# VH-VL binders against q54qk4, part 5

Target 1, 195 residues: q54qk4
Amino acid sequence: MNLSEDVLKGIETLSDEKLINDSVFKHIIDTCFLVILKKKTESDLFDNKAVSSVDTIALKQTFSAFIVFILESMKINYDQSSISDLLEEHKLSSSRIDFISNYFKEYRVAIRKHLSVTNFHFPHIIDVNWRLDLFMKSNAVEKLNTPVYLINLTTEQEENVKGKVQFAATLDQLQDLVFKLRDAQKQIERSSIKS

## First folded at step 4 (VH-VL; framework fv_nisevokitug)

Design P17
Fold by ESMFold2-Fast, scan of step 4:
Structure P17 (fold): chain C 195 residues (1-195), chain A 120 residues (1-120), chain B 108 residues (1-108)
Amino acid sequence: as target 1 above (195 residues)
Amino acid sequence: QVQLVQSGAEVKKPGSSVKVSCKASGGTFRSYGISWVRQAPGQGLEWMGGIIPIFGTANYAQKFQGRVTITADESTSTAYMELSSLRSEDTAVYYCARDFYESTYYFDYWGQGTLVTVSS
Amino acid sequence: SYELTQPPSVSVAPGQTARITCGANNIGSYSVHWYQQKAGQAPVLVVSDDSDRPSGIPERISGSNSGNTATLTISRVEAGDEADYYCQVWDSSSDHYVFGTGTKVTVL
């Protein structure tokens, strides 16, 4: 499995019981699976009062890392023992591994079905959100008095062609962009439902 | 349909221990939490503690720390609450309730309650 | 420790509106849930996440939460609404569930 160093660090943070207690861990895992299935948004986790005590950057890092882990596991068709072995290598307890395993067992078919549907007209929003969270972490701490984020967007077009767009944004501009991208995706899905 | 079924009423002597069971059916026992909430006669609801069965980890209200032990048996989908060093003021109805951990923390299903009477 | 204060009792006539308050500092930043408990029975969830109504709960029951006060509103009160009502939050700082002091609603 080809996971970046930042993703691996996020998974190791997810294994840290002092930073992420079992209650918060459940919320992160549940939200990740349901966000991939478009049944929840990341705001269901980040705006949840129950996780307010967790460092926002750490929470975003673990959320983004685990989203990538789920998607990559599904893309390469990782079996359950391989998933368990990797999570154990990165310090997750057997209880946390079992919890994640139950979610893979419950949602594997639904996620695979979702991933098999090609979107030739629109960018993959989940990948965009993952990259934005990683970038916010590194640049927010660097520019404490004037936070500015450098955004790299990866888009997927027809024939699996990947495009790249780069720009700079303040936190407010970034929030507005994310909202507009999600709203555009919802409008497109709504139009498809209505023919 | 989710249902929580508790063990029957108990009469205990001061200084003894009581262990109440809560059997879950019709849902995923492993991925949900179970809490214990008591209610003394004519009094309000008081949270005692809870457990997430898949983790085997329990947390307890400070008032009961050291006297209460909450455990779970995944193979039988049963949670247990054991309260030691019983006093007359522990006379109460004890409820188990399922914790809804998806986005918020509330109790969506409750057991029928178990009356524990502590008397000499 | 965080405490949720409710009035001990509320008396209401059939057809009128009962309002049950749940007070605490900055409770509007918490998700408040409400339970109905009839005599001799287990509590039943009637409002979740401040204002969401679980399946099977009458439209006459609603909730709100802002500032220092959460409110459970029962419109067009019926005799069957006579019960004890409890508010509840999750206190992430202590990792504990907190119940309100309870309100006995009497329908005269």
Scores: ipSAE 0.005, ipTM 0.509, lowest interface PAE 12.3, mean pLDDT 77

Design P19
Fold by ESMFold2-Fast, scan of step 4:
Structure P19 (fold): chain C 195 residues (1-195), chain A 119 residues (1-119), chain B 108 residues (1-108)
Amino acid sequence: as target 1 above (195 residues)
Amino acid sequence: QVQLVQSGAEVKKPGSSVKVSCKASGGTFSSYGISWVRQAPGQGLEWMGGIIPIFGTANYAQKFQGRVTITADESTSTAYMELSSLRSEDTAVYYCARDRWSTYYFDYWGQGTLVTVSS
Amino acid sequence: SYELTQPPSVSVAPGQTARITCGANNIGDYSVHWYQQKAGQAPVLVVSDDSDRPSGIPERISGSNSGNTATLTISRVEAGDEADYYCQVWDSSSDHYVFGTGTKVTVL
């Protein structure tokens, strides 16, 4: 599994029961799976009263890290025992691992179907690394902590030459990118029908 | 195959408490939640609360907060609902129902337990 | 505070179609589930996730959900369909289950 240090740190935050209690944990996991399936938005988590007492930055870190974990697990076809082993290595309790395992069992097939189209039509995108940065508000004395993700995409051309694209994006922009990639796939499908 | 079996009918005095049990078979608490839903005579269904047994985490409807306690014993696959400070308007059939965190509907229901609150 | 409103009663003749509505603002954004309850019995799930039919439920029972109204449709009504019907959603903003007010279906 090719998880960045920031993603692993976010996953380890899910083991901290003082910061992320069981109720908050439940909402993070549930929302991550349903956002991937387009049945919820991230606002369903961030606007929920159950999470109001939790630091917004910690919520966003764990939410984004777990989204990446789900997507990477699906990409490399991780089985249940491999998922459980990795979560245990990163200090999640057996109860929390069982909870996550139940979600993978329930949604694995639906997520594979949803994601297979995007993965199939973008074979040149072979690697992505995430980095979470905090930045300051330029004109204010008070400083804002806003997560910004640095994305490094590695591509491989037919002549075995590698390309590299780097850009910065907020969580909202990353979600928009996923939807745009899906839309591009549908356009390719349309263009291939009747040649 | 999946079955929820509830304890028998209760007759209680106003001001007392009642504790109803719900034993699950054919499934495990690690896969499912248990909710409690009541129905007063001739009235509709009213959700009271639910529990995720593997965490021991319970969630209650606003109307019942402070008066209802939902617990579970995973070793016996049994959930409990205790309602205190009983009033005559608490006379109802109380149902346990199996929900799943990922589906948000009740696929199996207990047979119901009639609780009568009278002087 | 989210409330699901159903008509109190619906009367239908055998062989006709019964339609039970469940109304709420933007209910089309929710997954709506339906339960049938016969006198003296526990409720039974008859439609899940707007339109899915659990195994063992007759094909003549169907559901739909759009805009501000979800509908349970029972075609070719039989005497055995006489029951109370309840719609239900999960409201993520309040973290609780919400049941409709219930509809008594009478087959005359």
Scores: ipSAE 0.006, ipTM 0.537, lowest interface PAE 9.8, mean pLDDT 77

Design P20
Fold by ESMFold2-Fast, scan of step 4:
Structure P20 (fold): chain C 195 residues (1-195), chain A 118 residues (1-118), chain B 108 residues (1-108)
Amino acid sequence: as target 1 above (195 residues)
Amino acid sequence: QVQLVQSGAEVKKPGSSVKVSCKASGGTFRSYGISWVRQAPGQGLEWMGGIIPIFGTANYAQKFQGRVTITADESTSTAYMELSSLRSEDTAVYYCARDWSTYAFDIWGQGTLVTVSS
Amino acid sequence: SYELTQPPSVSVAPGQTARITCGANNIGSYSVHWYQQKAGQAPVLVVSDDSDRPSGIPERISGSNSGNTATLTISRVEAGDEADYYCQVWDSSSDHWVFGTGTKVTVL
């Protein structure tokens, strides 16, 4: 799996028990899966008393990174063993890996169903909306100050199935997405003229 | 807290053009989509178009294509809506509104009354 | 052109429940947003994405959307709820935002 350095750093932060204790870890993982399933929003990440003492930068970094990890894992159809191997490589404990694995087992079918309507079938993309999340550099800890956009993508299929997918992207990744969508729209327009 | 502040009321002659401004404060201008909506006296809301400054692209309602131009100046955090070939039917309150992550207009400007009269 | 039809007016007594409908073919497949506009004021978002309530909006206001009808529900109505209400969707076929025809809510 080709994950950006920022995503890998976010996953490694998830392994740090001094920054992210077990209660916070469980809350982050749960929120990520439920956000993808449209049952929660990013604001729910901050609605838990367990996170009140946590570094906000680390919390946002791990949330964004793990959203990307889930979506990429589903997109390339990573099996459970491959997911576990990658998490182990990035220093997650066996108990945290087991917790994540149970969430993938529980929600894999629901996420797959969701992604089947949001799988970048360009003619079925209705709209793209975005949200800016900023990671601020702290003088107390050496964190990168990198703007991250949380993108909401809405799709429609001929079965009248409406889907929504959410993912985190850097400015460069967002620009690439815009160019790809623009090219797809131009190709659709050419097909419509010729048909 | 994000605020959208619009330019003041204007009185224009038929056939002229008007340019209304919408200045954003209290947030990152580039990360917002800005839409323009008008409301004629006693009538409902009508979408005219919008712009996403970070992408540099504007989109217009079919009714206004050819007459409306929406632009953004990132250095001043200001969006503009210019409407040309004004008619008496263009007399309305013009609103700018922010589109964020919810597919909705969550912050609105105070409105600008444009009166077109001879 | 996709059109959102609302009743022109709804009358409701204080303390009762007002229901404002927004009708269109298969509107349940769209994300519907609702705005409140008081006389001489800019619109205010009161419900987004069918049923999400923005911060600062009372729990008395809720939304639903299924089939051919989206509904804004205002429970325990107060005099301050008297306003015009508009529904809104993004129409992907035209790449346009579409507003409903508007409903005047009168609290009697």
Scores: ipSAE 0.000, ipTM 0.441, lowest interface PAE 15.9, mean pLDDT 75

Design P21
Fold by ESMFold2-Fast, scan of step 4:
Structure P21 (fold): chain C 195 residues (1-195), chain A 118 residues (1-118), chain B 108 residues (1-108)
Amino acid sequence: as target 1 above (195 residues)
Amino acid sequence: QVQLVQSGAEVKKPGSSVKVSCKASGGTFSTYGISWVRQAPGQGLEWMGGIIPIFGRANYAQKFQGRVTITADESTSTAYMELSSLRSEDTAVYYCARDWSTYGMDVWGQGTLVTVSS
Amino acid sequence: SYELTQPPSVSVAPGQTARITCGANNIGSYSVHWYQQKAGQAPVLVVSDDSDRPSGIPERISGSNSGNTATLTISRVEAGDEADYYCQVWDSSSDHYVFGTGTKVTVL
């Protein structure tokens, strides 16, 4: 699995029992799986009083990293032993690995069904870099019951000129963005081949 | 809470066009899909197309390609559906709805009756 | 070409259970949504993603989806449940939403 260093750091934070106690750990893991299944929102974690004393930056990084980990594990069809080995390499305790493993076992089929229906995959982009930042915005008028992802898209042209676009999107809208980006890439490739 | 409010009923002649509006309030307009669904008298629901305002992408049902245009104006939080070359068979109630493929269409406008008659 | 087939009508007595089916090949692999439409009103989402009930929807209304059949179940039926019901999916292969043919539920 090819995870960025920031994602790996977020996963390693889950091994620090002084920073992330068992109660917080369980809330993070549970929320990540249910957010992907659209049964919970990011606010179900961040608005929970159990996590109020935890460093907000660390909590956000850990939550975002683990979402990426679940999605990548599903995309490459990582088996249970491979998941356990990776988590062990990043210093999670056996009890925390077992907890995560039980969630993968319980929700793997549901997530696979959900992702296959939406045909969700991260785009293969040649001259475009993109980042996925997890962000939730809700208020008294607009109380979203669905996770909102903050997407940062960085483009680089032949002259090394950088462009940046930022979007807030639900998982389905993120999938639609991925589809649009892939369609654009395919169109560019067709044009370059024909010309 | 999010609400969609549509423009009022229209009576049109065959061969003309109609443009129905759908104004969103109480939420973030640009990050949701807006679908247009019609229902002829005594008939079922028929999807016409949709748009994701922030991505600027409109998709149309095959039956309506070439006759329907769906647009969005983010500055007014309003989506539009324009149907051209109207026929009597286009007489229907037209709905806008907030949509996403996994969660369905959770918020609907009140509907706009379009009557096509000579 | 993906089509969702529903029975045209279902009659049920008050207090009994109504079941509305939505049939299609491998519909169990799709997320099925259900809409209730009362006369003169816009549709209302009553079941999201196979079995999830939106806030404000009575627990008497539930959904399931497996194999070739999705089912909307209305328990302890009340007169207020009289409506047309539609199933719906997103068909990724055609990039289109598909609605079922609709079922009229009559409480007799």
Scores: ipSAE 0.000, ipTM 0.439, lowest interface PAE 16.8, mean pLDDT 75

Design P22
Fold by ESMFold2-Fast, scan of step 4:
Structure P22 (fold): chain C 195 residues (1-195), chain A 117 residues (1-117), chain B 108 residues (1-108)
Amino acid sequence: as target 1 above (195 residues)
Amino acid sequence: QVQLVQSGAEVKKPGSSVKVSCKASGGTFSSYGISWVRQAPGQGLEWMGRIIPIFGTANYAQKFQGRVTITADESTSTAYMELSSLRSEDTAVYYCARDWSTYFDYWGQGTLVTVSS
Amino acid sequence: SYELTQPPSVSVAPGQTARITCGANNIGSYSVHWYQQKAGQAPVLVVSDDSDRPSGIPERISGSNSGNTATLTISRVEAGDEADYYCQVWDSSSDHYVFGTGTKVTVL
């Protein structure tokens, strides 16, 4: 698994019981899985007054890191023992590892279904890179309380023309884009058959 | 989908202890919090404490500290609340409830505990 | 200890609007949840996170929370709305759940 330093720092924060107690840990993990399944939004965690005692920057870093961890684990089809080993390397307690493992067991099938629908694979899309940027402003933190992904898409069209497209997107915008690209591919395939 | 089923009514004498069970059905029992809330006749709801089974950690309302013990058995998906040194004012319906986020989404049917001589 | 105060009772005629308040210092900074309890039954969640309605709860029931007062509003009241109502918060500073004192709604 190739995780950025920001993601590794966020996972390391999950091991710090002084900073994130068991109650807050439960909320972070729960919200991450439900956000991926579109049953909750980031604001369900960050605007939750009950977690106001936790450092907002640490909370946002940890949330973003764990979202990436779930998505990467699903992408490379990590089994439960691999997930447990990685979390143990980052010093999570056995009880916190078991908690996360139970969430993977509960939601793995639903997440696979969701990601299958949004997974884009076009013949001429040969590389997709993203970088997770988490940002805040002191006076506008609530309006900027959304992780932003810097996306690089590399495409190859007819006549060996390659291009790169770079943009910033929220998780919702990225999911919408992936869905639209997948739908566009299906429309093209349908049109080819009808022709 | 999720159900919480509690043990039956109890009649106890002052000074004794009572242990009420709450059996959960459905996956991820360990990952949810289970709280205990009591209600004396004609009175309001009073939170006693909670456990998160996977962590084995319980916390209690100050009023009940030292008299209440909340435990969980993950193998049977059952949470327990034991209240010791019973007094007549402990007569109440005792509920278990699943805490989801910061609210209670599923409640047990309640267990009436009567403390009388 | 953080305490949530509700009026003991509210009387309302069918078709009118009942408003149940939940008062506490700076309650607007908490997520407030509301439960309905009918005689002899366990409580049922009717509003979560200030204003969200769980599936199956009629749109006549709504919540708000600002400053020192959270409010549960029941519009076009029906006989079946007669019950005790409790507000509830999680106090993150102590990791404790706090219930309001409860309000008996009587539909006349």
Scores: ipSAE 0.006, ipTM 0.537, lowest interface PAE 9.2, mean pLDDT 77

Design P23
Fold by ESMFold2-Fast, scan of step 4:
Structure P23 (fold): chain C 195 residues (1-195), chain A 118 residues (1-118), chain B 108 residues (1-108)
Amino acid sequence: as target 1 above (195 residues)
Amino acid sequence: QVQLVQSGAEVKKPGSSVKVSCKASGGTFRSYGISWVRQAPGQGLEWMGGIIPIWGTANYAQKFQGRVTITADESTSTAYMELSSLRSEDTAVYYCARDWSTYYFDYWGQGTLVTVSS
Amino acid sequence: SYELTQPPSVSVAPGQTARITCGANNIGSYSVHWYQQKAGQAPVLVVSDDSDRPSGIPERISGSNSGNTATLTISRVEAGDEADYYCQVWDSSSDHYVFGTGTKVTVL
């Protein structure tokens, strides 16, 4: 699994029970899986009073890192022992590893069905950076807080052809990009067979 | 598919204790929490406490601290709620309900009527 | 601590719309869930996470949540909708579940 240092640090933050208590840990893991299934949005975690006591930086790093971890695990079809070994290397307790493993068991089939594209290759994610953009509309009373991730990708389109792409994206945009790329690949394959 | 089945009705004397069981089937017992919620005749729903079997931890509402003990037996997929020092105002229907992974109660037991009278 | 206030009762004629409110300071920052309880029966989840309908729940039942008020809306009311309705949140600051005071819906 090719994960950036930022992603690995985010995963290690999940091992710190003083920063992330059990209630918050459960909330983060649950939201990550449901966001991937498009049953929740990032705002269900970040705007929820339930996590208001948690350090915002730690919360964002942990959330984004774990989303990447789930997607990469699905991409390479990591089995339960591989998932457990990786989490153990990054200092998660046995109880937290068991909880995550149960979520993978519960949602693995649903995630595969939701993503649903055969023979698709995910872009390799080199670095994931996050930042909080705070802005207002025409001096509106409400403020918009949208986490933005700076994504650096290495992609391979054909044999021995490699490219690099850099862009900024919200979590919703990243998820949408993945779905669109998978849909495009499937359409190309269908057209090739039919035409 | 998921079912929560509770033990039968009880009639108790003031000062005694009662232990109600809740057996889960059809779902992954260890991955979800079980809460206990009671309802006195004609009254609303009142959360008493809950347990997360995989963590081995129980949490109690302040009102019931010292009188309620919630436990779970993972081998039988059964949660228990024991209420001590019973009074007439403890007469209520006691429900178990599944929570934890969703922060709402998606499945409920059928309820157990506990009557406290002399 | 945190408490959810509902009107004690709502009366509605068949075919009309019933609206049940759940009030609390900044409730819009919480996820609100709704339960229907018919006489002698256990509660049934009818709306989760502010506006999601569980499988089997009619589309005429909907929820919303913003600011200081969450609302359960039952359109084209039928006799079978007569029940008590409860809102509920999880309050992480106190680590406990909070139920609303309950609303008795009568279809006249």
Scores: ipSAE 0.000, ipTM 0.473, lowest interface PAE 14.5, mean pLDDT 75

Design P24
Fold by ESMFold2-Fast, scan of step 4:
Structure P24 (fold): chain C 195 residues (1-195), chain A 118 residues (1-118), chain B 108 residues (1-108)
Amino acid sequence: as target 1 above (195 residues)
Amino acid sequence: QVQLVQSGAEVKKPGSSVKVSCKASGGTFSSYDISWVRQAPGQGLEWMGGIIPIFGTANYAQKFQGRVTITADESTSTAYMELSSLRSEDTAVYYCARDWSTYYFDYWGQGTLVTVSS
Amino acid sequence: SYELTQPPSVSVAPGQTARITCGANNIGDYSVHWYQQKAGQAPVLVVSDDSDRPSGIPERISGSNSGNTATLTISRVEAGDEADYYCQVWDSSSDHYVFGTGTKVTVL
């Protein structure tokens, strides 16, 4: 698995028990898996008062890094022993590795099924061109304080088949998406240089 | 799916100690926290402490610090709460409850009545 | 230490609406959870994260949380709703779970 330096640093931050205590660690891991399954949002982590003492930037970097790790693991069908070996290489304790391994064991089938049905995940990098279109949604409710953007992702595959994925997102969700796409682009660039 | 089963009622003398068990079934024991919450007769719920079994780390309410010890055995999927230096005021139903990193308790044990009397 | 105050009791007739308050300074900044406890039984989670309902909990039961007061609302009350109700938060400053003082709901 070829993860960017930023993703690897985020994974290593999960090993630092002084920065990320066990309670915060569990909440980060749980939220990552459930966000992928569309059962939680990133706000369930970032707006949770239990993690208020942790730096928001560090939380976002760790969250995004681990989301990328899960998605890449699913994309290349990385087995559990390989996942454990990578996490051990990047300094996670055996108990934290076991916790993550239990989540992969429990949710692997559900995540793969969900991603197949929704067609919303990181595509194979060389197969897809992304275009992001932003449309501001008109305020139907007078008391809606947060702007909601209608986002269209246009994909163009080798077979000249174009697909669209549409969703509504807040600014925070859009910022997170940009971070993930930026990291994926760095992985493409690394792969291109090495080929 | 998930069930927490506690040990049976206890009658203890003042000054002794009691150890209550909570066996978990269903779900992955190492993936959640177990807390202990007590309720004196006719009174409200009072959190005593909890443990993250996979890490072995326990956290205690200040009122019980020094008297309560919470442990877990992952091989048997069992959490324990030991309360020492028992007083008549410790007469209560003791519950174990699960927190799956949500900061609330979605499953509870049936409760264990501990009676402290001379 | 952070304290959650509830009224000791609420009486309501069948078919009416019961409202149970949970008061604390800036409780709207916390996620509030609610438990129902029937006589001789363990508590059961009925509302999580201010307003979410666990599967199996009827839509008659709802929650809200704003400012200094969180509220559990039970609409079209039935005899089976008679129970003690407790609010609960996680207080990150103390690393404690905090329970409210409890409210006994009596259905006449």
Scores: ipSAE 0.007, ipTM 0.510, lowest interface PAE 11.1, mean pLDDT 77

Design P25
Fold by ESMFold2-Fast, scan of step 4:
Structure P25 (fold): chain C 195 residues (1-195), chain A 118 residues (1-118), chain B 108 residues (1-108)
Amino acid sequence: as target 1 above (195 residues)
Amino acid sequence: QVQLVQSGAEVKKPGSSVKVSCKASGGTFRSYGISWVRQAPGQGLEWMGGIIPIFGRANYAQKFQGRVTITADESTSTAYMELSSLRSEDTAVYYCARDWSTYYFDYWGQGTLVTVSS
Amino acid sequence: SYELTQPPSVSVAPGQTARITCGANNIGDYSVHWYQQKAGQAPVLVVSDDSDRPSGIPERISGSNSGNTATLTISRVEAGDEADYYCQVWDSSSDHYVFGTGTKVTVL
């Protein structure tokens, strides 16, 4: 699995129990899977009172990194052993690895169906106009030590809009995410035609 | 698919303890939270505490701090709630409920009636 | 200290709309969940995350949440909707689940 340094750093932040306690960890993992299934938005995590005590940069880094990780894992069809090995290499506890493993077991089939059938944003980019909008996060907030941008990825079909994905990320995280998602789209298209 | 099955009704004397069980089936036990919620006759719902089995995390409502102990046995997919120093006002139906994302309860046990009387 | 206040009872005729409110300061900043409890039965989740309806719950049941009031709306009421309804939030400041005071819906 070829993950950028920013993505790996975000995954390692999930191992830090002082930054991300077990309750917050649960919310991050859960929201990432449900955002991919279009059942939640990033605001369901970032605006949730349960995470208000968490460092905003750490929360955004882990969220973005873990979405990339899920999509990359789906793209290359990583088995659970490979997923567990990578997470262990990046310092996650066995309990946290098992928690993530259970989410992959529960949602893997639904994510594959969603990406191939339900017009998830990125799998249908080649057949739909898409637009990237970049917004500076805040004029006054110095809580962020590195520039963070609100990213809107919008797709449009001929009859109506397909929807959008909204998240906050550094430029490097965004570039990695877009690249990984395009790769995932290409792999899904190859798998669909071969089967 | 998910089902929570609780132990049967109990009749207890004041000052004693009661331990209610909640066996989960048809889903992932380890990663979900299990909470305990009680309801006195004709009254509303009251949260007592909960546990996430894989983390061993137990969290208790202040009203029950020191009297309630919530545990989980992953090998049998069973959660337990033990309430000590029972009083007549502890007479209630006790429910276990599965905690899912954003802190709501998606599946509930059938309830266990605990009666505290002389 | 955070409390969710509901009207004790709501009476509604069949085919009409019942509205059950859940009031608290800035409740719009919370995710509100709703449970239906019929006599002698365990509660059943009918609305999660303000407005999401679980599989199997009729479209007649819907939710909203803004400002200081969350609302559960039951349209085209049927006799089978007669039950107690509870709203619920997670209060991160106290690390506690908070249930509303409950509303008994009677279908006349």
Scores: ipSAE 0.005, ipTM 0.512, lowest interface PAE 11.7, mean pLDDT 77

